VH-VL binders against Protein NifQ (nifQ). Designs and how they scored, part 2

Target 1, 180 residues: Protein NifQ (nifQ), of Rhodobacter capsulatus (Rhodopseudomonas capsulata) (p20629)
Amino acid sequence: MLHFPDPFATGPGPVIPAEALGFILAQGLRECAAGLGPLTARLGLSGADLAALRDRFAPGLELPDLDLPRPEAGPDQQAIETLILWRAGVATPEARWLAAILARRSMETRHLWEDLGLPSRPWLSGMIAHFLPGLAAANARNMRWKKFFYRQICSDAAFSLCLSPSCDDCDERAACFAPD
Short names: E, the ipSAE of ESMFold2; O, the ipSAE of OpenDDE; V2, 0.75 times the mean of E and O plus 0.25 times the DockQ between their complexes.

## First folded at step 1 (VH-VL)

Design c7 (framework fv_necitumumab)
Fold by ESMFold2-Fast, scan of step 1:
Structure c7 (fold): chain C 180 residues (1-180), chain A 123 residues (1-123), chain B 107 residues (1-107)
Amino acid sequence: as target 1 above (180 residues)
Amino acid sequence: QVQLQESGPGLVKPSQTLSLTCTVSGGSISSGRYYWSWIRQPPGKGLEWIGYIYYSGSTDYNPSLKSRVTMSVDTSKNQFSLKVNSVTAADTAVYYCARGYSSSWYKGHFDYWGQGTLVTVSS
Amino acid sequence: EIVMTQSPATLSLSPGERATLSCRASQSVSRYLAWYQQKPGQAPRLLIYDASNRATGIPARFSGSGSGTDFTLTISSLEPEDFAVYYCQQYGSSPYTFGGGTKAEIK
């Protein structure tokens, strides 16, 4: 019944939310197996939220660490999660789970879609459009997602986090808005 | 065009709660492209930002008001409201509601303002 | 909080003259600076946003310049209706702050 999505799939077709979340769960499970931490820490969710997410999108999948609480988030992660929630446009459980996941994975070092285990940026953008329609609308200029989040928290805080120029001031403006 | 209109009592006694509502017409409050603010101006003085709210209910308040401020939003009525508790004569001001521009990059300028409503704090 | 300082406090000029109004931020606000015009008994009216962009319906005689900490509003040739109080406002960081205002008054 359960199949992990093909990690190399890259077609331009509509993103299926269950498949996108399947990629994300698979990425978290690989990192857990590699000894990088419990699944709750890799995805930024409590065990209870992971169980609910699994029951909704991947019923029957066995997940570890479902007895653990959500780990404490640092200030940047909290700022990104708050940003996503107020821009979400909806107040669904799925929006709350995805906001937590996106904020946690934004703390990793690659492009957000890569750190989520997705095949390409359109998979991420399609998932955001489905679960977080207000956030999708807010990124109207199609900026790379981590860049978008960090510029938003820079605008709110005006601290040393604003080390990167805006895309309008960027030497590689085309890269900020590059098609995927 | 978008219009904002403040309403509420023009006289409040010291120690009571100041309560104001802003009604938005000609545009929806339920948009991530905008945030909604209150700004006040004591007679003969400059402008002071009080706080903002998004249609989601997310808020940010000016720390100078020492947690005396609460904002709320009612998307079904296209309104947002301000409460300032424990008022003193220093809270006497014209209160404006305003629409702020929000983009994927930043919160921006105030493009539309209400006409303002004078609130006097007096015994 | 970021402190906004406007100078001069009062600017006395005649119609037809050029007005130059200054606004200084205590720390960098990048380009996130707006100018508003306020007449007695009226709400502030947006003139300029993002340091240099004219708001819809604002006459070409109004222009803004600057970045970082130093900003200028210029009115190339004063009309009678331009005698008002002008405020700058930063939105580079919360809490948002306004300058103390510059009053343009007829000589």
Scores: ipSAE 0.000, ipTM 0.456, lowest interface PAE 18.0, mean pLDDT 81

Design c8 (framework fv_necitumumab)
Fold by ESMFold2-Fast, scan of step 1:
Structure c8 (fold): chain C 180 residues (1-180), chain A 123 residues (1-123), chain B 107 residues (1-107)
Amino acid sequence: as target 1 above (180 residues)
Amino acid sequence: QVQLQESGPGLVKPSQTLSLTCTVSGGSISSGDYYWSWIRQPPGKGLEWIGYIYYSGTTDYNPSLKSRVTMSVDTSKNQFSLKVNSVTAADTAVYYCARAEDYGDYLGYFDLWGQGTLVTVSS
Amino acid sequence: EIVMTQSPATLSLSPGERATLSCRASQSVSSYLAWYQQKPGQAPRLLIYDASKRATGIPARFSGSGSGTDFTLTISSLEPEDFAVYYCQQRDSWPFTFGGGTKAEIK
C-alpha cells in the first residue's frame, strides 16, 4: 500500500497519528522508488528506527533499506532536530522519530506538509500536537512550521549557522549575526 | 516578464458552475518558488481570498468557500483553473488570479496579478 | 478569522500633503502584513510587505510601520497618481484576510 488515505478526511479534519505516519512512509517509498535515495536518507532515520515506527503505526507494511544506518545530518538539519527535541516536552521514541523526520524534510524545497505527503496543513500541526506537545505550544502564533524552525535556528544560531542557506528563510537576518 | 491572464464566461446563471482559467506566460507554473491563487472583489467592495494551488496539485481554500470551490493545475498548458459550484448573485465579482512567493512553508504576498475578469451571476 | 479594520474609510488630501493610513488586526499578526494599492479598473499592486519592506519598483515616498495589531502606511508627499484605494492584508493566520480599504481622494 503506497497510500494510507483517511477515507473520512475532507481537509482540516481530526488527525489520526497512524494515518499521518502512513502518509509520510508512503511519500518516502515513492521517492525511494523514483531513485532519489534509500528510505533511511529520505526520512532521516536508521533502518532499525524505520522498522520500529512501521511496527507501531503501519504493521505489515513492507519497507526497503531496513539494514541501512541513518545518514549523517548536516549542521542546519542537526540544529532543527535539536530545537525540536529541546521543545518537544516529552522524551518518547515517537518524538525522537518525528523530530528526525521533520528536520530531514525541512531540508527539501517544497512546503513541509506537502513534502511529507500529508493531506493538508492541519494534519502536520495535529501530528506535532500529538507527538511533540511542547513544540506545538511554542508555536503560539500558529506560524508555518518550516518558517518557525528557520526563524528559531537563525535566532539561536552559533556563528557558523548565520552563513548557511537556511538563514535566507529567516525574516530577522540581523538576529543570525547576534551573539548567542 | 511573467504575466497572468484570466479567461472564462462573463455571465453565469444562478445554480450553475462558474469556471475560470488563468494562463501564465513568460515563466513556468512548474516552479517550487510560487503558489497560485484566486482572489475576488464584488463591485464596490473589498478583496476576498478564495484559495491557492501549488504546481503539484496541492490546494487550500478559504473555509467560507471550501464546500463550493475546486482548483486544478495543468502544467503542460501553464494554466490553473477555478470552479465555483451553485453560484448565486453574491458570487458576482471581478475574479483575479495572482502569484505568491513560497517563503519556506509560509505563503508570501501577492506580488503579481492578472488584470481581472468580471463575472456576473444573473438569469 | 482575523478581522482587518482600516481607517479612515476615506481620506481627502491635496497633492504634496502627507497621508497616514491605519490598519488594525483583531489579534496579533506579528509583522506579517502587506499593503496594496488599487486604481479604478486595475488589479491591486503590492506596495509593502512584512509591515515595512517596499516591494520592487515602489517609490521611497511609500513607507510602512507597525507590528502586532496596529499598522500604518505613510505616503510622505502625495503625487497625483497616488489617489487610489489602499488595502492591508495579513498572512499570519489562515485564512488570509484583507481590510475594507481606505480611499485616498483629491480634496
Scores: ipSAE 0.006, ipTM 0.506, lowest interface PAE 9.9, mean pLDDT 82

Design c9 (framework fv_necitumumab; at its last look DockQ between E and O 0.06; V2 from the best seeds 0.00; counts 0 for: pae E 13.5 > 2, placed apart)
Fold by OpenDDE, look of step 2:
Structure c9 (fold): chain C 180 residues (1-180), chain A 122 residues (1-122), chain B 107 residues (1-107)
Amino acid sequence: as target 1 above (180 residues)
Amino acid sequence: QVQLQESGPGLVKPSQTLSLTCTVSGGSINSGDYYWSWIRQPPGKGLEWIGYIYYSGSTDYNPSLKSRVTMSVDTSKNQFSLKVNSVTAADTAVYYCARDLMITFGGVTDYWGQGTLVTVSS
Amino acid sequence: EIVMTQSPATLSLSPGERATLSCRASQSVSTYLAWYQQKPGQAPRLLIYDASNRATGIPARFSGSGSGTDFTLTISSLEPEDFAVYYCQQRSYWPYTFGGGTKAEIK
């Protein structure tokens, strides 16, 4: 059995889902205010989904762009979202929202937890464990999430999500496994 | 660049506790991207992984040593430590501290200390 | 624990020759296999990770291959500085275990 230390066993307190989503929304709003695009495009959600997410985790929060449709996603983003949903083991609205957000934010340039606006990587892992338990279990060795996603879409034999026939042929392989 | 340095007594008596500290410089241990490991090598023999510790204090020890090993981390000092209780001559080895980077599922050990010899003798 | 077996125990070759080192796992470790080089009085140095990826700064003459239970480290043309002990390590299951090592010595 694959084994890796649990970062939460003796680490910081438990991750609170509402706070995690709060950080993510705050990051999106900062980017909107900076003129980088609408909140829907920043987080990969429709206005309707944003409204529902707000109502669930941050009631009363004013959000822009709630009348906009879901933004289009490139093939990598779609593949990652599909992978996350497939691995999640659940199909709750929260899981779907988070899958979309994670996929969209994986298209940014920094570590995924940074681009999500979270305080640290354990926050991301904790949030994933809560909403996407199957995905958390799949990354039992605590691989960096963005790299994990790309590795999975390329190597999974059960469902071909990779843009290339194999990871060896994937143009993103060097980036996925490059040292910090 | 990141550097690791082992420190502690080079001689320990049987039944006593071996205690080592690894000081990290050129980078912070306070990151979720790394695990911090102890590995040992008896003279003229192979390598044995003792265990590793996460910056949060979460640990995993080799089952062969679990009952005698304790690791700790001090983020304020940028250090992590190893204790081995009830030592015998079999614990005589060069002890290495190392950094593991989780860029792959299996991890990568990208930095090692130079190692420190600990001899168990009366 | 996973038992790693390296062969041969000693490899006697001359500079310029090709070296082939074998590592076998007692059960499948997928591609989570690393190779290390160790010279006397020094810490091990990472050569290959994930069975076939060269670590940063490692010369192209070093290459790794294999998956599952059988792995190979190849040095296409030995340089004088390549004579050392080489260890394989599985990183699939805790505890991580090393092979017994292969000593590459000059003929």
Scores: ipSAE 0.019, ipTM 0.589, lowest interface PAE 6.9, mean pLDDT 88
Fold by ESMFold2-Fast, scan of step 1:
Structure c9 (fold): chain C 180 residues (1-180), chain A 122 residues (1-122), chain B 107 residues (1-107)
Amino acid sequence: as target 1 above (180 residues)
Amino acid sequence: QVQLQESGPGLVKPSQTLSLTCTVSGGSINSGDYYWSWIRQPPGKGLEWIGYIYYSGSTDYNPSLKSRVTMSVDTSKNQFSLKVNSVTAADTAVYYCARDLMITFGGVTDYWGQGTLVTVSS
Amino acid sequence: EIVMTQSPATLSLSPGERATLSCRASQSVSTYLAWYQQKPGQAPRLLIYDASNRATGIPARFSGSGSGTDFTLTISSLEPEDFAVYYCQQRSYWPYTFGGGTKAEIK
């Protein structure tokens, strides 16, 4: 399986999509080892999906919990995942795995790039631009990703949910439109 | 070269489960390079994508069929299978198994089996 | 779901003539579009992927073009073996959808 190289990384160093997924797997493994739950729960993927992701982006890496199903997602997580897939602009296994991961990790409390174990905000934006190009284009105002997701599902009648403070409610208004 | 061959009953009764197997030769399904697909074609009509499976069991299904469709892989036999539950006359079609290569973001179906006709009738 | 519309439904031409087949998507599918050829009683055969890339073994007379919603398959000079049904397929959204087909028949 071949993917397009990302010829234009943003930030201080090149964003390499395979390395971005490697950081995400490493973060999930650290949380699993710390007793926070099985890898399937930490990343929001079935064992079968994790095996496929591992083969593509971290070949040879030993993963636990590959026999476990994906845990059931709450309505907020489902709404974000549906939004990401609708906006993805591409239908690939990688897009589906990343949509599930991003939706699951949006339920955590840290900034999304930090929560995912990525080196910096440009790594998240670059990874999204590579695997979810339609989603990257849809965030035309360069809003922070987690706030973009919550604002979109809050505004969309199909989701009928408003789950987190809008950009208007944040102390640092400009941060809502900062690169992620 | 890679060859795919469908097998299974040519006649299925309404409300029963349609079950097909694809045998792959000239290549291994226990490989990270490919996904394995089912596509169907009702007589005299166009093509309908059903879904694909990776050798680990990772699947994507046509949403209109997702509640009735299950795919599985048997890497030891170099086979993958399709089950369609609660069939009706609308499920009458030539069923193709196929290989998908994700060479670009959208991917492509590069090899097809010759197809097997399944008729749903009492 | 994305609706793929192919035109004309039937194209009647003589060997040696140029064939131009159209495929339109109900919304943008970028370049994630493939063309397949199907002869009576046979499985489809991949011709073109990613809108304009010719598959291995496909003769140079076949070419694809387009992006977004408007795509064209061109056969520069029809050979007798080219009379078949042609299908386009988009790969930008699930479910992957096919056009209704264009039948190229001998005049």
Scores: ipSAE 0.604, ipTM 0.803, lowest interface PAE 1.7, mean pLDDT 86
Fold by ESMFold2, look of step 2:
Structure c9 (fold): chain C 180 residues (1-180), chain A 122 residues (1-122), chain B 107 residues (1-107)
Amino acid sequence: as target 1 above (180 residues)
Amino acid sequence: QVQLQESGPGLVKPSQTLSLTCTVSGGSINSGDYYWSWIRQPPGKGLEWIGYIYYSGSTDYNPSLKSRVTMSVDTSKNQFSLKVNSVTAADTAVYYCARDLMITFGGVTDYWGQGTLVTVSS
Amino acid sequence: EIVMTQSPATLSLSPGERATLSCRASQSVSTYLAWYQQKPGQAPRLLIYDASNRATGIPARFSGSGSGTDFTLTISSLEPEDFAVYYCQQRSYWPYTFGGGTKAEIK
């Protein structure tokens, strides 16, 4: 291909998962510009991983904080990331990057697709199906993703005891058992 | 060509549940390519998006209506349905079912049913 | 939720005239805006998606433009079948919201 799509542009065609990563980077940049912290902390990635992700999916996009290490994560974030990697069904760099991003953004308060900067929930589900096929298959009921993560963690005692508190202690305790 | 047809009672009493079914013909609802939507239009007024459902049963509702609405699918009958609980006169509207196609960011609503008027009156 | 404001509310024109319909968003919706036409007693039909792309089967006299908060639907030469109500809809952020409509009436 001689020209990669601009993830901030629009045109006729299907939802393309690579464009979803561009929206995610743009959301992190908006939060950095708003003084909420370095891009590594907003997205849960090292500067090196951010540069690699940018080079693959948003070439030419200027990013700050590329010399910073990956920030430490609290137990809920670690548990979600571990779940995503375990279910992923692939071992690609993209799966690793997205697992970290999804875990970090799940710590925010709005719907996951909103806090990722994505246009809608179908964009999030399409991105996950493309990059994390095992995770997509595990959510066969197409549950809201943050709810799915907490239900999976709470229903697996090994995760609950080793990586995070039980569902009774989850940030979205009521949402764990909400109807679809 | 794909067609959508609403069906259900045209008159509902206040405080009861409004129930509508959309039957899809000329295409399959059991497909990962589409979301299935309900949109309503009060007489002489504009359009309001109610929500959408994926063929697996997963939903997303307009927050303004979320506490009172549920949607469901029956892929074996090629149908999806809307329920609105505890209706009032404010729920009187033409109800459209529709197909959402994800060909762009945010998708498009490319096929609409004919619409069915539901009147909430004693 | 994003409020979509359409103007004018009513547009009285004759066949052959150019129609210009405005749609404004309360915050940026980028280019993720659709236009629909609704004739009396009928369901809406899709005219334009992504601000400027005509849907399949829509005549070339319909065109859309704009980005961010300001959008325009233009009908270059009105035909009798074009007298209808036109709605814009943003599809950038859930819930997807519609404008109040512009009624194009024959003068």
Scores: ipSAE 0.005, ipTM 0.508, lowest interface PAE 12.4, mean pLDDT 82
ESMFold2 (binder alone), look of step 2: mean pLDDT 90; pTM 0.907
ESMFold2-Fast, scan of step 4: ipSAE 0.408; ipTM 0.754
ESMFold2, look of step 5: ipSAE 0.000; ipTM 0.495
ESMFold2 (binder alone), look of step 5: mean pLDDT 90; pTM 0.907
OpenDDE, look of step 5: ipSAE 0.016; ipTM 0.599

Design n10 (framework fv_nepuvibart)
Fold by ESMFold2-Fast, scan of step 1:
Structure n10 (fold): chain C 180 residues (1-180), chain A 126 residues (1-126), chain B 107 residues (1-107)
Amino acid sequence: as target 1 above (180 residues)
Amino acid sequence: QVQLVESGGGLVKPGGSLRLSCAASGFSFSDYYMSWIRQAPGKGLEWVSYISPSGSTIYYADSVKGRFTISRDNAKSSLYLQMNSLRAEDTAVYYCATGLYDSSGYFLEPNYFDYWGQGTLVTVSS
Amino acid sequence: DIQMTQSPSSLSASVGDRVTITCQASQDISNFLNWYQQKPGKAPKLLIYDASHLETGVPSRFSGSGSGTDFTFTISGLQPEDIATYYCQQYDNVPYTFGGGTKVEIK
C-alpha cells in the first residue's frame, strides 16, 4: 500500500489517494461479476494498463481477461480524456490511467464518486488533486467533476466541432449526468 | 443596474390559479439559469424550481411538482411561474433569482444566487 | 433530500463581538455551500459562495469555512448593520435546500 500526503483538507477523515485506485478496481470487478462487461470496458483501460495499475496499487489482486484490448471510446469520452490529459499538469502513468478511467465513467449516469466506488466525494477530489494537480487547479470553484468535464468540452475555447451542441445543449447534457 | 422585478402576486382561494412574472434587465438574461425561491410568512427559504437558459431543463421541488410550471421568454427577458391547484401552504413571498455564469461559462446550473428580485406576495386563503 | 441543520436559531451579541454560526449537512456536500444575509422586509443577499469565497462587495469581516458535512460562518467584528437572519444553502444536489436560519440581533 502506498500513502501519499493529502494535498489539501478534504473532509473529517484523511483521503489516501493510492487507496482510491483500489476502490475503483473493486467497483470494476463488481460490475464484471454482475455481467455488465469486461474490466477493460468498465474502466476504459487496456489489459496491459490494468495489469500495471494493479501491480502498483493492488499487488496480488487477480484480474480477469487481461489480454483484452481497450474498447474504442466515443467522441465525448475521447474529448474528456484529452481535456484531462491536457490539464493534468504531469505526464505520469497514473495520470494517464486515471484520465482514461474518469473519461469512461463520465459516460455512466451516477454521481462520479459514487459510480467509481469511492467512499465520498472528497475522495474523488483528493485523488484528482494528487494525481492530476493541474486539473484540480483548473476546477477553481469546485464544480461537480462530470459537470466540469462536460462544460469544458462544450466551451467555445476547447473541443469545438462543426456539429458540436450549443452551450444550452451542454447544460442539458451535464444535467442528465448530475441528477439527484 | 442588474434588476429583477416580480409581479402577479395577490390573494387567491384554495384550488385557484395564479401566474407570476419576473422582468429581468441589465444582464444577458438568455445566458442564465433562473430560479423561483419562496418564503412563507415568518419562515425560512424554500427553493421551488429552476429552468435552464434554453428552457429545456426544468426541475421542481416535490411540494410543487405537478401543480406549478416554470417557463421563460428570452426575447422578452421574462421568467414565469404558473401556479395551479393552490393550497394554503403555498402562501409565501416568491422571489425570482439567478446565479452568475462567470466569463468562461464554466458554471452551468445555478450554484448560488447573486441577484434576487424584491419578491411578490401570494396569499392562499378562503 | 439533503437536510441542512443550522445552529443556533437565534443569538444576540454586542457591537464588536465575534459571531459564529454553524451548518451541518445530512450527507457529504464537499464545499458546495453558500451563505446569505436577509434583512427584515428585503430579499436575501449572497455573502459567501463555495463555503469560503467572499462575494464581491461584501465586507471582509464575514468569512466561511468547512467542507464535507460541517460548515462555519463568522462575523469577526459585529456591526449594527449586520442585524439580519443568515441562511446556509447547499447546491450539491437538487432539490437545493436551505438551513433553518439564524437570527442575529444586537444586544
Scores: ipSAE 0.006, ipTM 0.500, lowest interface PAE 10.6, mean pLDDT 81

Design n11 (framework fv_nepuvibart)
Fold by ESMFold2-Fast, scan of step 1:
Structure n11 (fold): chain C 180 residues (1-180), chain A 124 residues (1-124), chain B 107 residues (1-107)
Amino acid sequence: as target 1 above (180 residues)
Amino acid sequence: QVQLVESGGGLVKPGGSLRLSCAASGFTFRDYYMSWIRQAPGKGLEWVSYISTSGSTIYYADSVKGRFTISRDNAKSSLYLQMNSLRAEDTAVYYCARVDTAMVYPDYYYMDVWGQGTLVTVSS
Amino acid sequence: DIQMTQSPSSLSASVGDRVTITCQASQDINNYLNWYQQKPGKAPKLLIYDASNLETGVPSRFSGSGSGTDFTFTISGLQPEDIATYYCQQYDHLPITFGGGTKVEIK
């Protein structure tokens, strides 16, 4: 939708999935226009998946780069995507698209909701609860989503990099497995 | 005996520069995030900057961004703060502090060890 | 930036009294809040981390509670050595921000 209602005008109402995905597409489009890469690379989806997502949630929206393949994901991005799909609780196309987007945007440097272009943290949590209900249930302590993903991957690995904002901080394997 | 000792403070004119040092002992310096916190005379605490274990992740308060540079030398167990283009409002006691954090993505961020502070006075 | 509003700015109490001070965040910070004690002429000392966890070596008369935007720090049975300024500090969002401090004095 082009004109989204203010979700906070009536308080913390339910998140509208089409609007959440509209914000995400808008963020990707802004970064594409700024020369940061093709839309497929910014959102971690093939052109075919972007077209299907657009047809489902933002019909009629013009998107660039729909002829391009999904770029190769590094091991950390793949680990996050695998975690999300494993915890998703459903096997829908929407869950697969969102898992890919969340994994890709987790590679950016700000809070996940900011890097997705969402208005606030509740929008991200609401979107995850709608499309990935098992993942939402797994985050019982309401941790920040990137922090939750990085901690889960670190804790689950027998031998892997610790996902932190710093590459060098990833070398401290023992800290990833230390008791809280 | 865990200890942090600051040095390098002094009197400087507006527009001048100072380099603060913080010497760590009694713990494995390379395993901790480090921060600088300042306190103007008679005022409260203001966070200035932090630096990750390797030095690859750095953040600054907007009030000092572009003027101050935090750095560390793990081989020497030392933390530094290069202060350029100093202003009167930068007058404060500057504290070096060790950050106890989850190391992966800061699950906890609290300063459990502080130095004694070093006074920086910026006046004409 | 997250604004931390601390109240009161100062208070005076008697030895043995229960002292409470509050800290309010301008937005939800979950439980990502610490409390520090600063005695006159000294560096701050961590007392409570993650809203309610007592730092090792800190007397049990100190406690913290709260989540979201409203937090409380309590001294049960004020002692003479507790004369200090107390600060809350959030770490939910960068930049790290502190409350304005509460000066605690004994009558």
Scores: ipSAE 0.000, ipTM 0.484, lowest interface PAE 13.1, mean pLDDT 81

Design n12 (framework fv_nepuvibart)
Fold by ESMFold2-Fast, scan of step 1:
Structure n12 (fold): chain C 180 residues (1-180), chain A 123 residues (1-123), chain B 107 residues (1-107)
Amino acid sequence: as target 1 above (180 residues)
Amino acid sequence: QVQLVESGGGLVKPGGSLRLSCAASGFTFSDYYMSWIRQAPGKGLEWVSYISSSGDYTYYADSVKGRFTISRDNAKSSLYLQMNSLRAEDTAVYYCARGGSYYPLEYWYFDLWGQGTLVTVSS
Amino acid sequence: DIQMTQSPSSLSASVGDRVTITCQASQDIRKYLNWYQQKPGKAPKLLIYDASNLETGVPSRFSGSGSGTDFTFTISGLQPEDIATYYCLQYDNLPYTFGGGTKVEIK
């Protein structure tokens, strides 16, 4: 039996890192159960990293397929992950795991915090402030996180081909660096 | 053509139940968070509840928690609020409002509101 | 819960005046604050989002500023059609909370 945080019972107090990551793991497990792919592919982590994350923040939780490698990431996902790590302000395992997760889920079409299975936007911002304090400080204009990521990588477009001529167009269509 | 239309309001006795509906048209309903916001006669606005675009996550104001249930049917582009154990202080005009959106907007603001439906809880 | 204190509760001004309304949050809400206009018998209408961004189709005489705990909403050159109650809303944290409203009247 899986025991996930109750999303109806969670309030908007200070983010509890273990609870936030519990929501993210629960979301990944739901998508695995729905046939969308292995947990490593849904969260952008190797099985070894997932096991370490689980041992740290959700000890005793049963996770499938922990022997699988990390899937290959496209250029947009790599650019976002590099941006996050460059601005992280810390060099912790938690920062690297969260950077990989955030970059992977930024490739989906839903709002980032909803896509991650978090109860609200402040949970995402609180989690980023806790694990990636330099990134939180870098978003000084308080932009929405996914928009911030895409605007940053679109502004670096001199090194990549973009389907949209401006950062606003990239944000709007999310197609600037989505090769197919 | 982009609109929200509430229905289901009416007069109900304390302790009774009522179900509100909100019909969305002119936009992709499944891309948006949705909320219920109420306004007591002559008073200010009070946020009541939200539901995520998928329907998997909900939140309630403490004043209604355990009594109200928000739900949605994306196939029908409809939002619902089941209100149980109603009290006199629940008397208000209830608005449904569109929350956040996908591309191009990732903003969390109520940019589209219905006309409202009046709920009166009285003996 | 985050409390939003809105001031003044009501005001009267002449056509062409500059009208200023303030909202104070009980804690840091960054820039997660919107301003709404509600005319009698109507649903609210979004005017300003994320503290300072003008919604599409809203006249440029409306503006917003501020961050953290102190926010200001301004009408530059009040018009007769601006008679309404104005509300701020924080959405930094749940539950979302509105200010008490400011009723704007023409003298």
Scores: ipSAE 0.008, ipTM 0.517, lowest interface PAE 11.8, mean pLDDT 82

